# Designs tried in a protein design chat: miniprotein binders against b1l550. Part 170

Target 1, 279 residues: b1l550
Amino acid sequence: MRLPEELLERARDIHSEAPSHRIKLDRVGSFGLKVPVEFKGFLLLAEADVWVSLPEGRRGVDLSRQVEAIYELSNPPKDPFSLCREAAISLLEKLNYADSSGVSIRFDAPLQDGESLKYYGVEISSIASDEIINKIRVEILGMTACPCTAELIRAYKSSEIAATHTQRSLGILEVSTKAEHPDPDKLASIIERAMSSPLRTYTKRPDEGGLVIRSLSNARLAEDVVREMIHLFLEEFGHLPEDTHILAAVRSMESVHMHDIYAERSFSLDEIRKEISSH
Key: E = the ipSAE of ESMFold2; O = the ipSAE of OpenDDE; V2 = 0.75 times the mean of E and O plus 0.25 times the DockQ between their complexes.

## First folded at step 13 (miniprotein)

Design ob9 (at its last look DockQ between E and O 0.93; V2 from the best seeds 0.77)
Fold by ESMFold2, look of step 13:
Structure ob9 (fold): chain B 279 residues (1-279), chain A 99 residues (1-99)
Amino acid sequence: as target 1 above (279 residues)
Amino acid sequence: SEEELERLADEFRELAERLGYDEIEVTREGNRFVVEAERNGVRITIVVEVDGKEIRITVEIEKDGRRIRFMYVITSPEKFEKILEEIERIIRMFLEYRE
């Protein structure tokens, strides 16, 4: 049943009333929306959250307008980064009582892997007020090989054995900046290049052997993976605004332990440049 | 070159013209320029700074006392056209919204 449209003219506008308790709310929105996006030629179904701030003098948010804002911009499907930035601004314009808005979009990004595909995790957000802050988090698995065990085995009575434990490690780069979102493929590449070896969707036996040998030849501590990620990030993205904030982290799922190893560093571009130049 | 800076300034002037602005002021200072325009109560200020192959674009939109500022740092020429299209779409939101 659809109610008569003329009721809208007679009913009180509950949302525009003052609330009983005049308290500002930071985030009021619609979470868990499914939105089509186009990423590098792939049509993906992403998960999105949209919200605005609510001033102390307004009782409610026009939730249907929030949903409308992002779905209008998603037809036809377009790249998730433009969608994220544009939707955040659209929300602020459409809901003029808000002093801030936000959009987050999450998806698994396809990445070419020879003639096959692999995937990595991407979460982006844009928060709009008098300025726009864009954030991206990329998570991708790689392979690490332990240099400590490799050295102990080398020192063992037979120099003919080359071995160490290898494991999957999750690399994380999170970037918050006033500039547009960094390219997630470049962030994923930085993470993989910092590892001992990338993971592959599939390999044939000769290629698999080569992958393992490469990882043994490039053994790294989790700490050194994080340092390499930072070095590579600065080479690729050192042009971003000086107040850009980065988190670089690795969680190593140690094959010989019941627990994981974790290393991380947070910094701004200004901070890390001063740190490096002082050494 | 100065010619390339003039071409870039013309591109942003054309962007404002496509949006219906007709009193567009461009002020140049060395490696940067500022495009200013106002139409229907929507004032835009676009600051473009060029340093080698790096282009930094800062856009400010003011409507009804509210100001919003966003920026781009372009180092890949392949992204330039898409970023200009995004800027145009964003400014158009402010010019065309009613309710």
Scores: ipSAE 0.689, ipTM 0.884, lowest interface PAE 1.4, mean pLDDT 87
Fold by OpenDDE base, look of step 13:
Structure ob9 (fold): chain B 279 residues (1-279), chain A 99 residues (1-99)
Amino acid sequence: as target 1 above (279 residues)
Amino acid sequence: SEEELERLADEFRELAERLGYDEIEVTREGNRFVVEAERNGVRITIVVEVDGKEIRITVEIEKDGRRIRFMYVITSPEKFEKILEEIERIIRMFLEYRE
């Protein structure tokens, strides 16, 4: 039942009123929206958050307008990166009282694995004010083999290929840049290549054995993985603006411990280049 | 190449024309050019810089005393068309939205 239009005319615009306390809010919006996106030929249902700042003199945000802004841009479905950027800008335009806006889109990205699919996690964000900053977070699981245990076993048994414990490890790359969002597939590839081996959704017996052998022959500490991720990132994305900020991290679900091992480095492209050149 | 820069300048001029801008100024400075145009209070400034295979595009939109700046870095030709389309859509949003 729609309320009669006449009643709407009599109703105060509560959101435009002065608040009881004149305090600016940084983010006001709708979280947990579901929006369709197109990604690499797949139609995916992504989770989205949209928000704007609220000035001290305004009681509330026009939430319906926020929701409308992103859904207008999502029909027909488009790539989530352009959707994110365009929606952030649209929010600022449509909600003119806001000095900043933001959009976040989350989904599992399909990744071809032979005849099957694997996936990695993606969170895309755009924050708009006088400038737009784009952020992407990619998370993908891989496998690591411990070089320390391998060395101990090698010393003990004099084997060419030393047995060691292996575990699943979560690799994380988070990039914040004034440029467009970096290619998530490339980021995922960097993470996988930095680990001892990738994970496979489906393996035949020979393939499984090969995967493990590869891991054993490429044993890496969590620290090694992070350093390798950074190295590979610089090779692939060194063209990004110097003020681009990166978080490279690994969470290793260690098979011999009850806890996880975690390693990370946060840096700007400018900072890390200076560090590497000094050595 | 100089030829490539000229081609890019033409692409952005055409973009502005498609958006209904009548007064388009293109200024070239070495490996950089600037496209400036104004329509109905929406001013756009597009700076394109070519460095080898890298194309850096900075778009600035000014409307009603507000300024928004965003940037692209293109390393492949295939991405250029998509980015150009996005820029067009974004500018169009400003042109079409009237309070």
Scores: ipSAE 0.748, ipTM 0.907, lowest interface PAE 0.7, mean pLDDT 92
ESMFold2 (binder alone), look of step 13: mean pLDDT 82; pTM 0.830

Design oc1 (at its last fold request DockQ between E and O 0.89; V2 from the best seeds 0.79)
Fold by ESMFold2, fold request of step 14:
Structure oc1 (fold): chain B 279 residues (1-279), chain A 89 residues (1-89)
Amino acid sequence: as target 1 above (279 residues)
Amino acid sequence: SEFTVEAEINGVRITITVEVDGKEIRITVEIEKDGRRIRFMYVITSPEKLEKILEEIERIIRMFGADPEEVKRLIEEARRLAEEILERL
């Protein structure tokens, strides 16, 4: 049933009242929205969360304004990074009682893989207040080959062909910065290059053989992968503000174990440069 | 090399600072209206991205209620100055 609009003049504005308990809230919003985005020629349906802070003196948030803000900016569909940053600013401007706002957008990013396609996970966010802080998390699977078993087999067998166990490993790069979001394809490339080899959607026998040989020739501990990710990140993104914060991690689903191995390092660009320059 | 473009349009005060240092272009934007101030930045290593970033800045400034044609002229001025600096490099 649709109610008459004339009732709006008779009803209390519940949202603008003071609450019974005057307590500030950090995030009040709409979560799990579906928004269209355009990413590198692909039209995707992404999942988005939007929120604002709520001051102690205001009872509720104008939730319809939040939803309207992001949908207005998503038509026509545009690049998710611009959408994320613009929506965060729009929320703060439209909801003038808030002192901060936030937007998160999640999607699977398509990536060309020879004549086929593969995907990796992307989550971005923008938090606006007096400044904007942009965050991106990229997750992509690769292959790792154990160097310890490879060395044992080499020493035991008089063979020039290395052998070892291989497994899928999930690489993670998360970047929080005052600059615009880094290109997720570059982050994904850094992760894949740090692994023993990339994964493929499909290969023919000669290509698969080459992939396996590459992985065996490039055996890496999980710790090695994280260190290599950091090294490659600094080469590509060392220009970002010095207070940019990074998390580099890998979760290796070790094929010979019933459990996973995990390695991670968090740092700011300032911190890691001082650490490296002290050697 | 650097320049600053300032304007006040419909009560919206805008400051765009562009700094070019080698291959890096740093753009800082400050928008102030009705006591609210927001500052954001971009750090570009590829000049080809400048146009898209300026278009985003234009859209953001307009969110604050600044006259679209005056904002467009401000952004065009910033673009011309930035391109002039880049051509001299």
Scores: ipSAE 0.718, ipTM 0.909, lowest interface PAE 1.3, mean pLDDT 89
Fold by OpenDDE base, fold request of step 14:
Structure oc1 (fold): chain B 279 residues (1-279), chain A 89 residues (1-89)
Amino acid sequence: as target 1 above (279 residues)
Amino acid sequence: SEFTVEAEINGVRITITVEVDGKEIRITVEIEKDGRRIRFMYVITSPEKLEKILEEIERIIRMFGADPEEVKRLIEEARRLAEEILERL
């Protein structure tokens, strides 16, 4: 049943009324939207959140207008990064009472693995006010081999390739910048290269053996993984603005413990360059 | 070196700044409309990236109600400036 449009002329605009309490809200919006995006030739259904600030003198946000803003830009499906930036700006323009806006988009990015696919997690955001800040978080699983146990076994058995415990480890790169979102495939590649070995969706027996041997030959602490991620990040993305903020982290699901091993470093490009130059 | 292209289109003031920093170009866009200002930036590392970013900037400026043909001319001026710089790098 659709109500007659003439009723709109008689109805109060509840959203534009004065609130009972004059308090600004930081974020008001729709969370858990599904929006189509195009990424590397794949059509994906991404999850999106859209929001704006609400001034103290306004009771509510026009939520329908927020939803329209992102869906207008998502048809036809486009690159999620441009969609994120454009939608954040569009929200500020369309909702002129807001002093800030934000868009977040989450999806699994396909990554080619021979004849199969693997994936990495992507979460991006764009926050707009007087300036725009773009954030990307990339998460991908890899394999780590423990160098400590390997050294103990090497010392005991004098093996060229020592056995050690291996586990899945989640690598995380989060980048916040005034520039556009960094290339997600490059970020995922940095994480994989920082691990002992990548994971494979499928393995043939000879390939599986080779994968494990490579991991054992490239044993890394969680701390080593994070430091390697930072090193590789500086090589690929050292051109970003100096105030760009990075979180490099790893969560290792250690196979000999009930708990996970976690390591992280948070830094700006300016800070880390000063640190490295001091050595 | 810093170069600036400016236009006022349908009450929308646009400033595009192209800055050379070593081997990279930074494009900063400032849009002012109805007393509001927004600034955003891109880092250009390749000609292919430049084209994609210019297309995005064009779409963004048009969202503010600026005349599409005038916006296109502004973007073309910014493109020429950026390409001339990229050729010198």
Scores: ipSAE 0.791, ipTM 0.929, lowest interface PAE 0.6, mean pLDDT 92
ESMFold2, look of step 13: ipSAE 0.712; ipTM 0.905
ESMFold2 (binder alone), look of step 13: mean pLDDT 80; pTM 0.764
OpenDDE base, look of step 13: ipSAE 0.776; ipTM 0.922
ESMFold2, fold request of step 14: ipSAE 0.705, 0.715; ipTM 0.905, 0.907
ESMFold2 (binder alone), fold request of step 14: mean pLDDT 81, 81, 81; pTM 0.781, 0.790, 0.791
OpenDDE base, fold request of step 14: ipSAE 0.769, 0.782; ipTM 0.922, 0.926

Design oc10 (at its last look DockQ between E and O 0.88; V2 from the best seeds 0.77)
Fold by ESMFold2, look of step 13:
Structure oc10 (fold): chain B 279 residues (1-279), chain A 89 residues (1-89)
Amino acid sequence: as target 1 above (279 residues)
Amino acid sequence: SEFTVEAEINGVRITITVEVDGKEIRITVEIEKDGRRIRFMYVITSPEKLEKILEEIERIIRMFGVDPEEVKRLIEEARRLAEEILERL
């Protein structure tokens, strides 16, 4: 049922009133929206959050305008990175009382895996004010092989072929920059290459054997993986602005322990360049 | 190499700066309307991405309620100048 339009002439506009407590709010918005996106020829259903800041003198946010902003841009579906950046700017323009806006979009990205597909996690955001900060987080599973156990077994058995425990490890790269979002496939590739071996959707026995042999030949501590991620990141993305901030991390689901281990390093490009040049 | 294109369309001031240095193409956009200034940038190492970036910039500028034909002319000028620089590369 549609109510008569003339009621708008008689009703108070609650949102534009002053609040009884004049306190600014940092994020007011709509969270958990479902939006269609197009990524590498795939139509995906993503989850999005949208928000704006709210000044002390305004009681509420025009929430329908927020939702309108992102849905207008998502029809027809387009790449999630453009959608994220454009929606953040659209929010500031449409809701001119806000001094900042934000959009986040989460989806599973397809990745070619031999003759099949696998997926990795992507979350992007854009925060707009007098400038725009773009952030991307990529998470992908790989395989790690413990070098400590491998060395102990080698010493005990005097074998040229090392044996050790292997496990799934979750690699994480998070990048915050004034430039456009980095390519998520390149971030995922960096994480996989830093691991002892990638994981596959499926393998046949000879290929599975080869994967395990490779992992044993590339035995790495979680700390090694993080350091390698940083090295590879700098090779690929050293051109980004100096104040770009990165987090590199690994959570290893150790097969012989009741708990996971975790390693991380955060840095700006300016910071890490100075650190490396001092060695 | 570097160029700047500017326009003012009914009180909205738009500046697009393109810098080409070796393999890097840096594009900075500044839009000012009613005293509010918004600045954003792109840093790409692949010239074929330039067309998509310019299309995104055009869509963003049009959000500010300006004449679409004037925006189109501004973007075409930026494209022409960028192509001239890339041709010499």
Scores: ipSAE 0.681, ipTM 0.895, lowest interface PAE 1.4, mean pLDDT 88
Fold by OpenDDE base, look of step 13:
Structure oc10 (fold): chain B 279 residues (1-279), chain A 89 residues (1-89)
Amino acid sequence: as target 1 above (279 residues)
Amino acid sequence: SEFTVEAEINGVRITITVEVDGKEIRITVEIEKDGRRIRFMYVITSPEKLEKILEEIERIIRMFGVDPEEVKRLIEEARRLAEEILERL
């Protein structure tokens, strides 16, 4: 049932009223929207959050305008990165009482793995105010092999390739920059290359054996993985602004323990360059 | 080297700055309307990326109510400047 338009004209605009308490809110919006995006030739249904700030003198946000802003830009479907940036800016323009806006978009990114597909998790955001900050978080699973156990086994049983425990590990790169969002495939590749081996969706016996041997031959601690991620990141993305902030992390689901091993480093490009140059 | 394209159209001030940083081009866009300023930046590493980013900038500027033909002129000027720089790198 649609209410008569005449009734809408008589209704008070509750959102524009003064609040009972004059307090600014940092984020008011719609969370858990579903928006179509185009990514690498795939049409994906992404989850999106949209928000703006609310000044102390306004009771509520015009939520319908927020939803309209992102859906107008989502038709036809486009890449999620441009959608995120454009939507954040559009929110500020359409909601002139807001001093800041934000958009977050989450999806699983397809990644080709031979004749099959694997995936990695992506969460992107754009926060707009007097400037725009773009954030991307990439999460991808890989495999690690423990060098400590390998050394123990090598000492016990002389072998060129020592057996060791292997586990699934989640690698995380989070980048916040004033530039556009870094290429997520490149970020995923950095994570995979930092681990002992990538995971494969489909393996034949020779391929599976080779994957395990590769892992054993490239045994890495969680700490090694994070350091390698940082090193590879600097090689690939050293061109980003020096105030770009990075979180590099790994969560190793250790196969010999009931708990996970976690390692991380948070840094700016300027900070880490100074650290490395001091050695 | 820094090059700037500026226009004021219907109360919207647009500044597009093209800067060379080593082997890369940085494009900074500043839009001023009704006392508000928004600044955003791109790092251009290839001609293909340049075109994609210029298309995005065009769409963004249009959201501020700037005439599409005026926006196209600004983008074309920015493109020319960026391409001239890319050819020299």
Scores: ipSAE 0.786, ipTM 0.925, lowest interface PAE 0.6, mean pLDDT 92
ESMFold2 (binder alone), look of step 13: mean pLDDT 80; pTM 0.764

Design oc11 (at its last look DockQ between E and O 0.89; V2 from the best seeds 0.00; counts 0 for: pae E 1.53 > 1.5)
Fold by ESMFold2, look of step 13:
Structure oc11 (fold): chain B 279 residues (1-279), chain A 89 residues (1-89)
Amino acid sequence: as target 1 above (279 residues)
Amino acid sequence: SEFTVEAEINGVRITITVEVDGKEIRITVEIEKDGRRIRFMYVITSPEKLEYILEEIERIIRMFGADPEEVKRLIEEARRLAEEILERL
């Protein structure tokens, strides 16, 4: 049943009224929207959140206008990073009572892996007010090999045993900046290069052996994986604004332990450069 | 090298500042309409991304109600100036 549109002239505009309790709200929006995006030639189904601030004198948000802002920009499907930034600005422009707006978009990014695909996690956001802050988080699995166990086995004095435990490790890079979102493939590449070896969807035995040998030859502590991620990040993205904030982390599902190992470092570009230059 | 293009189109005040330092291109955009001001930036290291970024900026400016043809001319001016600087490097 569709109600007559003439009723709009008689009904109160509840959203524009003052609320009984005049309390500002920081985030009022629609969460878990499904939006199509185009990434690297793939059409993907992403999940999006949209919100605006709500001043103390306004009772509600114009819900349909809020959802329309992102859906209008997502049809036809487009690059998720442009969509995120443009939608955040569109929300602020369309909902003129808001002091700020925000958009988050989450998707699994495809990455070529030999003759097949693998995927890594991407979450981006843009928060707009008198400026825009863009954030990207990339998570990708890789393989790590423990150097401590490798050294113990080497010390065992047997040339027949070149071994250590290997495990899946989740690498994380999170970047918050005033510049546009960094390329997620470059962030994923940094994480994988910091690991002992990449993780593959499948391999044939000769290639599988090669991955294991690579991991043994490039064994790294979780702490050193994080340090290498930071080093590689600075080489690739040192041009970003000095107040850009980064979190670099690894969570390792250690094959010989009942628990995960975790290492992380947060820093701004200005802070880390001062730290490095002091050595 | 640096240049600034400014325009006021249908009550929308636009400032685009482009700074070129070697291969790094920094683009800062400020849009002001009806007392609301927003500033955003791009820092690219690949000149081939310039066209994509300028197209995004054009779409954003048009969201504020600026005349599409005047916005297009502003963006084309910025593009030509940026490309001229890059060709000299």
Scores: ipSAE 0.674, ipTM 0.898, lowest interface PAE 1.5, mean pLDDT 88
Fold by OpenDDE base, look of step 13:
Structure oc11 (fold): chain B 279 residues (1-279), chain A 89 residues (1-89)
Amino acid sequence: as target 1 above (279 residues)
Amino acid sequence: SEFTVEAEINGVRITITVEVDGKEIRITVEIEKDGRRIRFMYVITSPEKLEYILEEIERIIRMFGADPEEVKRLIEEARRLAEEILERL
């Protein structure tokens, strides 16, 4: 049922009224929107959050305009990176009382794994004000093999390839930059290459055996994984602005413990380059 | 080396700066309208990426109400500058 237009004209614009308390809000918006995006030839349904700042003198945000802004840009479906950046800017233009805006888009990214698909988690964000900051978070599972247990078993059995415990490990790269969002497939590849081995959706017996042997031959601590991620990141993305901020992390779901092992490093490109060059 | 393309279209002031940083091109876009300024940047590493980014910049500028044909001309000027630089790298 649509209300008569005449009634709408008589209604006060509650959102434009002065609030009872003159306090600025940092983020006001709609969370958990579903938007179609095109990614690597796949049409995906992504989850999106959209928000703007609210000045102290305005009671509420025009939420309908926020929703319209992202959906106008989502038809036809486009890549989520362009959508994120364009939507953040559109929000500032459409909501002229806001001094900042933001968009976040979350989805599972398909990744080819032989004849099958695997995936990694992606969260893309753009925050707009006088400048735009783009943020991407990539999460992908890999496998780690423990070098400590391997060394103990090697000492005991005198084997070239020592048995050790293996576990799933979640690798995380989060990048915040004034440049465009880094390529998520490259980020996922860095994480996988930093692990003892990647995971596979489908394995035949020879392939499974090879995967495990590879893992055992490339045993890494959680700390080793993070350091390797940083090293590989610098090689691939060293061209990003020096003020680019990175979080590299791993959560190892240790198979011999009831708890996870976690390691992380947060840094700017300038900071980490100085650290490495000092050695 | 830094090159700048500037235009004012329908009250929208646009500045596109193309900067060479080593083997890469940085494109910085500044849009000013009604006393508001927004800046955003791209790092271009290939001709294919350049085209993709220029298309996005074109769409963004048009969102501010700039005339599409004038925006196309501005983008084409920026493209030519960027391509000339990429060919020299």
Scores: ipSAE 0.757, ipTM 0.915, lowest interface PAE 0.7, mean pLDDT 92
ESMFold2 (binder alone), look of step 13: mean pLDDT 80; pTM 0.771

Design oc12 (at its last fold request DockQ between E and O 0.96; V2 from the best seeds 0.80)
Fold by OpenDDE base, fold request of step 14:
Structure oc12 (fold): chain B 279 residues (1-279), chain A 89 residues (1-89)
Amino acid sequence: as target 1 above (279 residues)
Amino acid sequence: SEFTVEAEINGVRITITVEVDGKEIRITVEIEKDGRRIRFMYVITDPEKLEKILEEIERIIKMFGADPEEVKRLIEEARRLAEEILERL
């Protein structure tokens, strides 16, 4: 049943009324939207959150207008990064009472693995006010081999390639910048290259053996992984603004412990360059 | 090398600054409408991405209600000037 449109002329605009308490809200919006995006020739259904700030003198946000803003831009499906930036700006323009807006988009990015696919997690956001800040978080699983156990076994058995415990490790790169979102495939590649070895969706037996041997030959602490991620990031993305903020982290699901090993470093490009130059 | 293009289209003031340093292209866009200002930036190292970014900027400016043909001319001017700088390097 659709109500007559003439009722809109008689109904109070509840959203524009004064609130009972004059308090600004930071974020009001729709969370858990599903929006189509195009990424590397794949059509994906991404999860999206859209929001704006609400001034102290306004009771509510026109939520329908927020939803319209992102869906207008998502048809036809487009690059999720441009969608994120454009939608954040569109929200701020369409909802003129807001002083800030934001969009977040989450999806699994396909990554080619021979004849199969693997994936990495992507979460992007764009926050618009007087400036725009773009954020990307990339998460991908790799394999690590412990160098400490390897050294103990090497010392005991005098083996050229020492056995050690291996585990899945989650690598994380989070970048917040005034520039556009960094290339997600490059970020995922940095994480994989920082691990002992990448994971494979499928392995033939000879390939599996080679993968494990490579991991054993490239044993890395969680700390080594994070430092390598930072090093590789600086080589690839050192051109970003100096105030760009980075979180590099790894969560290793250690196979000899019930708990995970976690390591991280948070830094700006300016800070890390000063640190490196001081050595 | 640096240049700035400016226009006022239907009450929307647009400033696009392009800085080229070797292979790095920094594009800063400022849009002012109804007393509000928004600034955003791109930093690209691959000249092949320039067109895609300019297309995005064009779409963004149009969202503010600026005349599409005038916006197109502004973007074309920015493109031309950027290409001229890149050809000299």
Scores: ipSAE 0.774, ipTM 0.922, lowest interface PAE 0.7, mean pLDDT 92
Fold by ESMFold2, fold request of step 14:
Structure oc12 (fold): chain B 279 residues (1-279), chain A 89 residues (1-89)
Amino acid sequence: as target 1 above (279 residues)
Amino acid sequence: SEFTVEAEINGVRITITVEVDGKEIRITVEIEKDGRRIRFMYVITDPEKLEKILEEIERIIKMFGADPEEVKRLIEEARRLAEEILERL
């Protein structure tokens, strides 16, 4: 049953009233929306959150307008980065009482892996006010080979045994910038190249052997991986605004320990350049 | 090299600034309507991406209620000027 439109003239507009307690809210919105996106020819179902700020003098947010804003832009499905930025701006335009808006979109990005596929995690957001801040977080698994154990085994059996423990390590790059979102494939590539070896969806035994041998020749501590990620990031994205903020991190599921290890560094582009130039 | 295009369309004031420095293309957009100002930017090194970015900017400007045909002309002017700068390089 659809109620008569005439009731709008007679009912109080609860949302536009002042609240009993005049307290501003930072994020009021709809979370866990499913939105279609197109990424590199794939049609994916992404998860999205949308929100706006709410001033102390307004009781509620027009939540249906928030949801309409992102769904209108998601039909037909399009690039998730454009969707994210456009939806954030649309929310501010449509909800004029808000002084800021935000959109986040999460999906698993397909990545070609030989004749198969693998995936990596992507979360993007756009926060709009009088400026727009865009953030992207990429997470991808790789393999690390421990150089400490490799050296001990070498010393024990001088060149007879080339071995060390290897493990899956989760690499993380998070970028916050005034510029448009960086290409997630480039971020994923930086992370994988910083590892001892990429992971594969499947291998035949000779290819598996080769993968492990290559990882031994490229043994790296978690600290080494983080430093390499930063180096490679600066080569690829040094053109971004100087106040761009980056988090580079590795969580390594060490195969010989009951716990994970973690290494991270956060920095702005201008700060890291000064640091590197001082050494 | 740098250029700015400006327009006011249906009460929406738009400013698009494009700066080309070597391979770097920096685009800044300001939109003002009803006292609210929003500024955003793009920084790219691949000229092939310029068309997609200008299309996104066109869609964003239209969200504010600007006449689609006038917005299209503004974007075409920005595209023409950007291409002239890129051709000189």
Scores: ipSAE 0.722, ipTM 0.909, lowest interface PAE 1.3, mean pLDDT 90
ESMFold2, look of step 13: ipSAE 0.691; ipTM 0.903
ESMFold2 (binder alone), look of step 13: mean pLDDT 81; pTM 0.789
OpenDDE base, look of step 13: ipSAE 0.769; ipTM 0.920
ESMFold2, fold request of step 14: ipSAE 0.712, 0.713; ipTM 0.909, 0.909
ESMFold2 (binder alone), fold request of step 14: mean pLDDT 82, 82, 82; pTM 0.800, 0.801, 0.799
OpenDDE base, fold request of step 14: ipSAE 0.751, 0.684; ipTM 0.916, 0.894

